# Ledger of designs, part 26: VHH binders against q93235

Target 1, 248 residues: q93235
Amino acid sequence: IFMKTLDPKVPRFYGKGTIIGVNPGVGYQPWLKERPDSTLIKYNLRDQKSYKAYLEQMKTYLTKYDSNATETRECGAGDSNDDLEKNPDALPCRFDLSVFDKGCSEKSDFGYKSGKPCVIISLNRLIGWRPTDYQENSVPEEVKDRYKAGSIAINCRGATNVDQEHIGKVTYMPSNGIDGRYYPYVFTKGYQQPIAMVKFDTIPRNKLVIVECRAYALNIEHDISSRLGMVYFEVMVEDKPVEEKKEL
Key: E = the ipSAE of ESMFold2; O = the ipSAE of OpenDDE; V2 = 0.75 times the mean of E and O plus 0.25 times the DockQ between their complexes.

## First folded at step 7 (VHH)

Design w4 (framework vhh_podentamig1; at its last look DockQ between E and O 0.07; V2 from the best seeds 0.00; counts 0 for: pae E 8.7 > 2, unsure alone 63.3 < 65, placed apart)
Fold by OpenDDE, look of step 7:
Structure w4 (fold): chain B 248 residues (1-248), chain A 122 residues (1-122)
Amino acid sequence: as target 1 above (248 residues)
Amino acid sequence: EVQLVESGGGLVQPGRSLTLSCAASGFTFSSYAYGWYRQAPGKQRELVAAISGGSTLYADSVKGRFTISRDNAKNSIYLQMNSLRPEDTALYYCARGYSEDSFGEWTYLDSWGQGTQVTVSS
């Protein structure tokens, strides 16, 4: 048996004709590795143990931003990662996690304790890819109010009509979605993947809600069959008495 | 010891179907993502299909023809190949991977088997 280890840092399948292609996929967190077949985020408000794994996963996921912070630079409103393509010595922009402080930070248990769970939305990394802006008059209606040029808007809805009735109020952090300043993706040390969070403010208790989140840029296509440009997951916030396990 | 063992390859005529199997052992099967790669003579190894959690990915060249699946009870990965073409001729490898996200992007590829030969010829 011959086993080879590939460099985990080097994505190998990018571009037209590859398995990933030129259209980005959408991912979400928390996704638990111990439950790889499950896209369900389920926990009980009355049981801290039930959402601990999700919190840990969120923390773990976000730790990467702190870990490579020294390999980044502070970027202002006019800065971007454009220089990464031209200058091998350029440092990638540091991602500001403070944008999630209003209910989606670690301090707030990412909203899980309060019954307003936050979910991280990200795009898969495509080398050289960057979002293309909509023209002002061509922005899709569902994101028109929140769209900002230079960003990737995110919109989440119920997958079915029933789900849409149940999903309730959704807050996006930031409102305009994923900050495009962090593009293009370049394989470089210290690169920080931009993300957005979605907060479910009024999700019902004890009901399963299937959520569809879509990413919006001119060069992002949505395909349900391949799930390009979108992601599905389920959320169930339970509010039930915790059965005292009699310690045998 | 981590082991991946491919089987099911062979010589088939164009238009026929073939199912490849990969048996995994030596690790917690459910904790990983998996993929099928292939390498044709004179070409680079390419990813054919991948499965991570409930998500699957396919190369454009095999979309609609190939299906990747897993059986956790059998610690096995499968590749159902339909409507085979001569260009599908290659050595097919099963790979174990680690993904950081839900859509199956390969973050780590750490193991694969010896491969099984698939030849499509009239």
Scores: ipSAE 0.018, ipTM 0.384, lowest interface PAE 5.3, mean pLDDT 86
Fold by ESMFold2, look of step 7:
Structure w4 (fold): chain B 248 residues (1-248), chain A 122 residues (1-122)
Amino acid sequence: as target 1 above (248 residues)
Amino acid sequence: EVQLVESGGGLVQPGRSLTLSCAASGFTFSSYAYGWYRQAPGKQRELVAAISGGSTLYADSVKGRFTISRDNAKNSIYLQMNSLRPEDTALYYCARGYSEDSFGEWTYLDSWGQGTQVTVSS
């Protein structure tokens, strides 16, 4: 299936960024289709069944990076997708999932088993858009230590004062965010959307944490009222005894 | 409510030209990307052309023959179709939006018109 038409009033857009102008929206995974109205990631660390759906959603989402060599090319430091708009025969850059091997891969259950869940952060694809770099003296303080020209930095914080007290240590993979070499987006089956992951290393047990993540490039505007340039989701990692159940 | 209304389709001979128009209303026109898509009977819907800001993209089958453009003052998107071939026969749709939804399902656009028929035959 090549595409679907979405009704703007359908709940599928609840809690996610909406594009205004030529500004890309921000999305996250895992989002469970069976609960389309919910942005809540909730599971019990002691109950493997409680997070299985999140693992399967992460695996399914990431299968689009399982492309053969004829659909993508390797891209190095001097490469980018710039020529894809002019050259329909050019292959898009291959996105390397190995950057997530330190705790945000399938091998580690994307951090869920250890109570350090990983969340994918992505920009909704907007035709022809590419990140514009901040000038060195204009990099926002929130991302200054991690910012790299050519990338889109990601920063996540607690949405309220209480959430900021609870969110704990956050690890960004890659540290400098979403790699801009994979822009612009082009209409080709082989295109691999660049992503980042956020790992919540010390999120508390049995407490709901509302998370706000923002994407940072000079040409990404932030507006809380319209959720421009940002996404919200909730995380609750429980650590409770599993009640014994008896079959009848 | 978002409204996209296509027009300009019809029956034409091979080698001739048509201009499709898409009139948009119910939103800030200049804030979005736009595309033309087509669907022939029994086939999947396919991208024809797209425009975002000043950037354009074309399907291989129409490059050099079709031109997408936009007029922000008239809230309109156009598809100039030259050197038409029988293979271009399809229902043509104008669409607004972004490429992939943030829920992980693949989609190009969030709103569609009803389409305008283009038939190329002798």
Scores: ipSAE 0.013, ipTM 0.283, lowest interface PAE 8.7, mean pLDDT 79
ESMFold2 (binder alone), look of step 7: mean pLDDT 78; pTM 0.789

Design w5 (framework vhh_8h63_2; at its last look DockQ between E and O 0.08; V2 from the best seeds 0.00; counts 0 for: pae E 8.7 > 2, placed apart)
Fold by ESMFold2, look of step 7:
Structure w5 (fold): chain B 248 residues (1-248), chain A 123 residues (1-123)
Amino acid sequence: as target 1 above (248 residues)
Amino acid sequence: ELQLVESGGGLVQAGGSLTVSCAASGFTFSSYAMGWSRQAPGKERELVAGISSGGSTYYADTVKGRFTISRDNAKNTLYLQMNSLKPEDTAMYYCARGYSEDSFGEWTYLDSWGQGTQVTVSG
């Protein structure tokens, strides 16, 4: 919510709700409620206590995806949440976390212990919004190699030229981004917001990197001043000695 | 430029009913979700109801079952029917367009709103 509190255009109403289908904002995790004014992800590789809060936030956020056969349905190719707007008895599609098992799951501490931290990327929910596909010749260059119709591609880059030189290899999970079958959003019990994760495979040690991630669909515009279609956060993975008790 | 003009507010006895409306202009009304928020003096603004461009609705727990949001896309008009009114519903009521969910699944950003219409519920 810190990035939205810096937007000078509109006074803010703070509270739970959903409202409107124009242009989604982009969110990220882990964001620590204990440090609400900060978008900084900073930890020391040599000190597991320094990233414990990020792991707990990731785990807590992901509990919403625990299996629930009575409140969700399995959705295969060709299925979507289109029925949610018209049928009060329809079940929303179940989101499968197994796509993150190769380096962005609890088993790997979401990449934090290996210095390859994972960050969840999500679209802020907008009632009734769904992605519109690019035509093949209109796909932005940044995502052309990974774009799949029916999905919302994600691209992360360094915010400045220096950050771009430092950001290194980024792995996207799924590579084609957020699956659009989980749209539209409507207020329904059991709804599971689709997400993607980005893993920073070669982010440098002891350097601050400012990251900009953008979501891509034909009906997502990017506006830096309002932060629509994008999100910023900072990553600093330290590798510093931990202070130890002096031994006899 | 975008304009949202609320009307229909007034004084009403507890248990009574009132309809407020919002005339919209300066944008393609049918393409946007719309909502109603309210604010009493000294209190935080509260989202009370929303309706998508496709007609799906949201209600805050404090008004669910008592309030009904609707829209008339042909007239570019948003409505809030308020029944079984309580003194706690006393507030300035604002029509709103544009509200995006924050990164935690909460909708905290109102794109624009009108000057409001006062609803006062006496006991």
Scores: ipSAE 0.012, ipTM 0.279, lowest interface PAE 8.7, mean pLDDT 79
Fold by OpenDDE, look of step 7:
Structure w5 (fold): chain B 248 residues (1-248), chain A 123 residues (1-123)
Amino acid sequence: as target 1 above (248 residues)
Amino acid sequence: ELQLVESGGGLVQAGGSLTVSCAASGFTFSSYAMGWSRQAPGKERELVAGISSGGSTYYADTVKGRFTISRDNAKNTLYLQMNSLKPEDTAMYYCARGYSEDSFGEWTYLDSWGQGTQVTVSG
């Protein structure tokens, strides 16, 4: 018999001096719970079984958006979750998953079947936190071409020079990164965590690529030692014949 | 089968020290955040301290500066060193495993499978 002692809906360890702290961490999906110690996304293009778990994890992760959709409201370009702080009866903005339809949806197997795997990028939930915009002339060079005020830009690169040579073309969905309209995070039943996806369009076969993804806003610090504002994972897309295990 | 077994509780005088431990089995200990919660009679269970898989620590305000959470991954053991104990620290102490839906290595909730270890601080 095990007991859940805390509400899973609310991160418990946020704030200065806590595990989470005041700076957002970056997370990714698919992250397999059955392999919690692994940050490796590895599968064989020729073996559907090899990437099934990743697909299921992606599906499972995205199901939450459908499950609480009735507890959300449609938000236009001028709307944001700022209303949640002003009006306790306000519903959180519904996240639009259609932004991922170009190769990173369930219909496309999130790009895994085609060898262009998509990865979900998210920030940990900090109550009351929202991105601070860069000044027009202060946007980091690596995201300058894609940055939009009100958003959190994402940039993924190879962790090493070798990895950078291998990572190939990367597509961001949406291009501007995580939509800031869904901030601030407020503890409410229908809150939908905003996400972005990164698509690896030309990742090499049969090579391990270490990927570093960083989130960009003025109030996001990047620290490699603490991994603040960034996340590391590895991707290996194999293209090998599937050895038919002769059922002895 | 996942198991958490707490030990080390006992009676201690105010101002004294005590270390409780938790033996974990049935899962990859090093991959999970762990924590201690406690429940005093008539009170709700509260988180006392937490430690991420990476070693980052959290403490409740009531125990900051007095308690130290640590882990030995080689032994699959979680520890809570309690110093300067107060009568208000009297409670059943439970070991808990952290869980998260995201790859942050941090926990949003705690699961406890142990019976707890009683800590009693006399005034």
Scores: ipSAE 0.034, ipTM 0.405, lowest interface PAE 3.8, mean pLDDT 87
ESMFold2 (binder alone), look of step 7: mean pLDDT 81; pTM 0.822

Design w6 (framework vhh_8k46_1; at its last look DockQ between E and O 0.04; V2 from the best seeds 0.00; counts 0 for: pae E 7.4 > 2, placed apart)
Fold by OpenDDE, look of step 7:
Structure w6 (fold): chain B 248 residues (1-248), chain A 124 residues (1-124)
Amino acid sequence: as target 1 above (248 residues)
Amino acid sequence: AVQLQASGGGFVQPGGSLRLSCAASGFTFSSYAMGWFRQAPGKEREFVSAISGSGGSTYYADSVKGRFTISRDNSKNTVYLQMNSLRAEDTATYYCARGYSEDSFGEWTYLDSWGQGTQVTVSS
């Protein structure tokens, strides 16, 4: 399906046979465009300069929620973006970033300073797409304890056995994953993409950890070869002395 | 300013091959996905192929899968489209485009820049 729009920030192609396809992809932040070949989040706890770029990227990414806030509406627990499909005058639900205040906000440097880095997890936007709920008895085991109907559960693990041993405790914000109230995606000026954050609470120092994060809804397919419904990145939190720049 | 210059179009018989090139300037080439679109007379512009900034991900329309190959050389700021087993229905003006995405890995999601078209005609 092709959409004709002058807005470059609107998906033009979606569906079978297109770039986006019919299944949502999973993305992560921070991803630095200046290092497009790198999926590595690496910084030194003792060097603020080493994680500055990641902080800036996180801040930049989240700025979009403030920029179009006036084009949104406050949504309570019973509200959703369902009306966007039927009512062209309906405003999209405002995303609540306060859900990340416990260690994954800008105030806490997104956990980087404390050695508990947070990563944003998102799904790419598919027009009209919304998550389908699992039946209570069909929820995958790995997310069963956190799953809530109406949400997209996220689960991150080490990609290998060694990585799984190293990844440590992982906290999800919110625990249930991406809030489904913000679906379906509809092309409207004020639409705010829902996200979740993953916090690595006890990730080891000076070790590379390969992380696999999967999104869970009934209509999300997981395929390793095509990386459908999942994303890979690497995290390395160093704890090393900072070399003093000899002032020449 | 962003500049995209496409080349390599021409006349070819069915079953033949062409290689399109698009030279880019005015931006950090490797940071952007690049893609090819085509438009036949009386038809809407359609997606053909795209490649992520790193070149790690490629995308194809179903109609060209197995026949076309997209690639890029970031050292030359150029994206390529190798078109094999060309068919009459491949006749169109082909356009190079720069992609924009907020997603990780620099994958194509949005369009923000277009180059000039190059004509491809497949005819016996």
Scores: ipSAE 0.040, ipTM 0.481, lowest interface PAE 2.5, mean pLDDT 87
Fold by ESMFold2, look of step 7:
Formats: sequence, structure tokens, C-alpha cells
Structure w6 (fold): chain B 248 residues (1-248), chain A 124 residues (1-124)
Amino acid sequence: as target 1 above (248 residues)
Amino acid sequence: AVQLQASGGGFVQPGGSLRLSCAASGFTFSSYAMGWFRQAPGKEREFVSAISGSGGSTYYADSVKGRFTISRDNSKNTVYLQMNSLRAEDTATYYCARGYSEDSFGEWTYLDSWGQGTQVTVSS
């Protein structure tokens, strides 16, 4: 395992009543390894080659969720991974991808072919961290209608006023965001990192949209300079004629 | 202020044993994973071992599995590293660390490391 020192600008919850680590960052998929400095998701609806790499990245990323009853257990609504700290033989909760069957699964090419691309949203793993609930009167307005105690809500918006007008309808899967039952992570063998997906249902064609997504729990602060609690990416869904070329 | 004081280093023969301690203060000790990393002259710092806040879960670098044992005593705010079957390649300065996190790029890192560490020298 490779270790890197965290950014010293990262806000901390130490001394404010939280007993759970620092503020997590937010990750997204698909992120292409061949373009490691780019956060741009750009493709042409009329050219399947232009989005093939995104589909393959999504498929590869999701292979970690292949079920194995020996390595994971099924968790109900009252379950959590809290037992993992006390019982070394306990199995981590299984994450079920079926929640994404409404347009964000492989069967629908994760929405890319229809111009409604899905993006995976995840939290960086912090050893021992778990979400803390907002009180009902303190739930941020952006997520109030979708927030569920025990979960980490997700909200995406346009980064500028123009992007906000263009981002259009966003569908969140699950609507409540990431379920807290999958926390904490404690170097658990077989751990299945919980995720959410966001589907951009009405994103415009041939326009660059800068997207900001944030994760919401009482113990997640948002810091633009260190990108804690949030992630930025750009989406460009083109609808252009494909040039056919013949080379000898 | 967070304070982590590593101690217990020294000179040992190959095949010998040594126990490192890291005393912690300035934070709620039981709420954080703790760990050890080391740095040999001319090499990158490398991960050695980590333990969850409760002590129920442990993790080891491949190079030390079966030889090193991490433990903690939350009543004494102390994490330990028992090092057995020591080899010349274990020679390094050992640092204790608080917390381990994945960064935004999927790379693992630690939250804090403090002090000058403790020197372990395995003399051939």
C-alpha cells in the first residue's frame, strides 16, 4: 500500500463533538486512467467509439460488487458494519447494484447511448468514519426533500449560473443517497464500498456543463480549496455527424 | 495539540525482537485508527501496520506479516508494534501515525505523523 500525506487545508471535526475522522472527499466514475489529469466526460451520441471507454471503466469499477456469500452478508434496514470493530469474524454488508436498474445499469449502457449519462458518486474511505445525522431543522435546503436519517445525501448543481441553467433534471439513485449501513470501513476483507449514481436526464447537446456534486451528512464539511465533501467534473454530450474516413 | 511520541527503538541482532510504543495525547484516542510507517535511508516512507480504533481490525504490509504484531491499549492511549524475527531490511526510523484515509485519487495516506520517530537498527 502506497501512503500520501493529506492536504493540510482539510477541515477537521476534532474537538467539535465528533468521534469520527476528518471530512471525506468525494470521488466520481467514470474517470479515465489514460487521461489522469482530465475530469472531462465528453462524447458524441452518434459515435459509439466516443463513449466506449467510459462504459468499460464503469463495468470494470463495478466488478468489485460481484456477490460472494462467504465474503459478505446481506444487511437489513437495522443492520450496519458496526459489529466489524468488535467481531473479527463478522462479514461486511453486501452492496446491491439492483438499485441502479432504472437507467444506470449495463443494460442501458449507463445512460450514455440515450444522452442521459450516469456518474457514480463515492466517498473516500476513512478508517472508522461513519455519517452523523442532521437534526430535522438543520438539514440543508438542497437535500431536505430527499434526506433520510442514517444516509449521506447527494446533490449536484451547475458550477456557474450558466451551468446551473443547463444541468437540467438530475435523478439520484438511491434518492436518499448513500446508505450509512455500510460504515464504518476498518480495513475489512471483502468490504463493498457503498455508492450512489446521478443521472443527467436533460443535459443539453453540444454544450459544456461544469458539475459540482456534494455529499451531505452532519460530519461532512464542504471546502472548495481542498475539494472535501465535493467533486467537480465536466460533461459534454455532443450530437454531431460522424466523419467517415477511408485510409489506404 | 495532537502529540504522538514513538519510543522503544534500539540495536538488535538479526532474528531478535523489539517492541515499539507510541504514546498519544491531544485527541480522543479510541476514535482513530493508528498505525506505523518507516523510512530507511535513501528510501520512501512505507506503510508497516495499522489498527482500528477499537483494536478489532489489523492490517500489515506484506514484508512484515507474521513477524510484526500491532496492538493498542485505549486506557493508556498507546499503540504498540511487537517486532519479531528482525532482519537487516527492517532497519529504519519508525514513525507512528494517526488515521488512514484514501485521497481523492484513490491513494492511501495517513492523517498525521508527529515527532522524530524511533530508530531501529538490525546489525548483521
Scores: ipSAE 0.015, ipTM 0.434, lowest interface PAE 7.4, mean pLDDT 80
ESMFold2 (binder alone), look of step 7: mean pLDDT 76; pTM 0.772

Design w7 (framework vhh_5c3l_4; at its last look DockQ between E and O 0.63; V2 from the best seeds 0.00; counts 0 for: pae E 2.1 > 2)
Fold by ESMFold2, look of step 7:
Structure w7 (fold): chain B 248 residues (1-248), chain A 124 residues (1-124)
Amino acid sequence: as target 1 above (248 residues)
Amino acid sequence: QVQLQESGGGLVQPGGSLRLSCAASGFTFSDYAMSWVRQAPGKGLEVVSDISGSGGSTTYADSVKGRFTISRDNAKNTLYLQMNSLKPEDTAVYYCARDYSEDSFGEWTYLDSRGPGTQVTVSS
C-alpha cells in the first residue's frame, strides 16, 4: 500500500458548509508510468544512463510551468487565488521555479549526478480546498522550526528506525513547504499547481532507504494505515562499477 | 475534453419540486462517481449528493436527506437530482461535478470538472 489508490466508481467524501471536507493525497515525482507498481528510485551514480529516465520524468512534469503564457499573473506577498472562484477575469498566480535553483534544477540534474537526488512533493488537487493554519502553540514538532502561516510544511523521515538512521540530511525547498498563495485550487485554464522539493543531501550509497514524507496543515489528516497525508518511496543510490553490456 | 451541462433549474414556490439534469460527454461516464454541488449567494460550495459510477451507492448532505434523490442513467450519460419539498434555503446555483480523475503522472483531482450550473430559486 505504498501508493494510495482512489476507487473512481465510489464516492469518497461528502460534506456540508463552505468547504468540502476532503483530505488531499500526497504525491511525489519522479514516478515512472512505465513501472506503475514501483515506488523505487534506484540508480548508479557511475552510470548516467541509469538515472536518465528520472531526469526526463522531472523535466516533463515541470514543463507545465514553462509557458508563462497570457493565462497567469505575477503574485506577491498578500496575493492569492481567492478571487478565481467568483471572478471570470481573474488570472491564476504564476508559480516560479527559481526557488529550486540551489541544487534541484535541470542545471544540476536535479541532484542525481551528485548523489543528492531531489524529489517533488505535491498535493492531489481538491477543487476549492485551501490550507488551514495551525495555532502557534499547536504546530507539530517535526515542522515547528520551518512552519509559516499560510504554508503547507513538508517533513520527510525514514520509514523505520533503520531508515531514519540512514536518511541523513534533508533540504526542503521552499523551507516552509508548499506556498499557500496559490490556493484555493480551482479548475481554470492556466492554473499552476504549487509544489515543493526535498533534496537528500547525505543519503548513503548502496543502501535502500525507505522514505516517508508528510504534508502539514491543520486540515490535513494523517493516518498510517490508509496513508492519509503522506507518501512513501524508496531511494537506492548505487556507486558501483558499470557492468559490461552483452549484445544479442 | 470533459463536458458537463446542467439544466432544469428555475423559479419554484416553497414546497414545490424540480428535477435537474446533467448531460455528460468526453469521458466514460459509468467509470466515474458524480456529485451535485450548490452555491448559495455569498456562500461557498456545498456538496449536496454523491452517486457511485454504477449508481449502487449514494450519499446526501443532512440538509437535503429525504427531500432530494440523486440518480443516473449510464446509457444516456445523464445525472439527475430530484428535488422535492423545496425551501427558500435551497436557493442556489446547482452544479454537476465529476468526483475524481487521474492524470498521466499518477496525480488526481477531486471534483475535477463541473458544468456552468443551473439557477434554482425558491421563493413565494
Scores: ipSAE 0.392, ipTM 0.704, lowest interface PAE 2.1, mean pLDDT 83
Fold by OpenDDE, look of step 7:
Structure w7 (fold): chain B 248 residues (1-248), chain A 124 residues (1-124)
Amino acid sequence: as target 1 above (248 residues)
Amino acid sequence: QVQLQESGGGLVQPGGSLRLSCAASGFTFSDYAMSWVRQAPGKGLEVVSDISGSGGSTTYADSVKGRFTISRDNAKNTLYLQMNSLKPEDTAVYYCARDYSEDSFGEWTYLDSRGPGTQVTVSS
């Protein structure tokens, strides 16, 4: 889900210039449709049923990459989706999901079973938008150690000081964030949304943690009021005995 | 299937006027904000104007403020752009675009659909 701070029926001001000047929205998964207003990821480590819906949502989300794989091309390190703008017959780059194999894949239940839940981070799609690189000396301090030119760095922190104390160690997959090779977005059937995952390695049990994740590129501005360039969600990993509901 | 078709473009002298129209189909027109965007030769896509689904709110690029007026007729599924006091720098292909779409995952695409465009040329 993308955090919606604006009425979708109200026009957005794109500012001066091209559409590229628009700040992207940041979204996350899993978001459960049955609870559309909830930004809370809550489950009990001792109750598999409690996190099943999240797993299914993650699986469903990732299935889209398989579904249109035949409409993509393999892209190496030097390839990008740049040619999509020039060649209508060009195929978009296939997104490599293997980058999530270390703890954030289906095989690992996306970390939920182990109490290290993974969250997908994505940006909304803007036609023609692509990340602008920081200069080496202008990279924000919070992502400096992980930043790679051509990528959108992600950084998640506790929303409050208390949350920051609780959030614990966070791992980013890949470490440098969303791979920019998959930009710009072009309307084509085979386009695959680039994503990154955030893994909460040491999140405390039985505590609610409000998480703020920000995306970093030179052309991404962060605005708390509009929540542009960032997303909020809550995570609560419970470790409690499962109360057997006596079916009357 | 979402369909958009622009019309009304042409050649006009500086200071002249044009009115663009966009016929929309394949979606509930009134539920979506709509945009006019343009692309000049060698330049990127520029958002010209936006209008809310109801038509109650509008936005304009600074370059066209006071000269262009966006409007819509939801009963006719039509978007309009009245362009007055046209300038050579307004020369571009103009596109009607749906302002956004949301997929089943709650992910948004902005300007996800547009028509083939209509050429506007302002020249003496």
Scores: ipSAE 0.499, ipTM 0.790, lowest interface PAE 0.8, mean pLDDT 89
ESMFold2 (binder alone), look of step 7: mean pLDDT 80; pTM 0.806

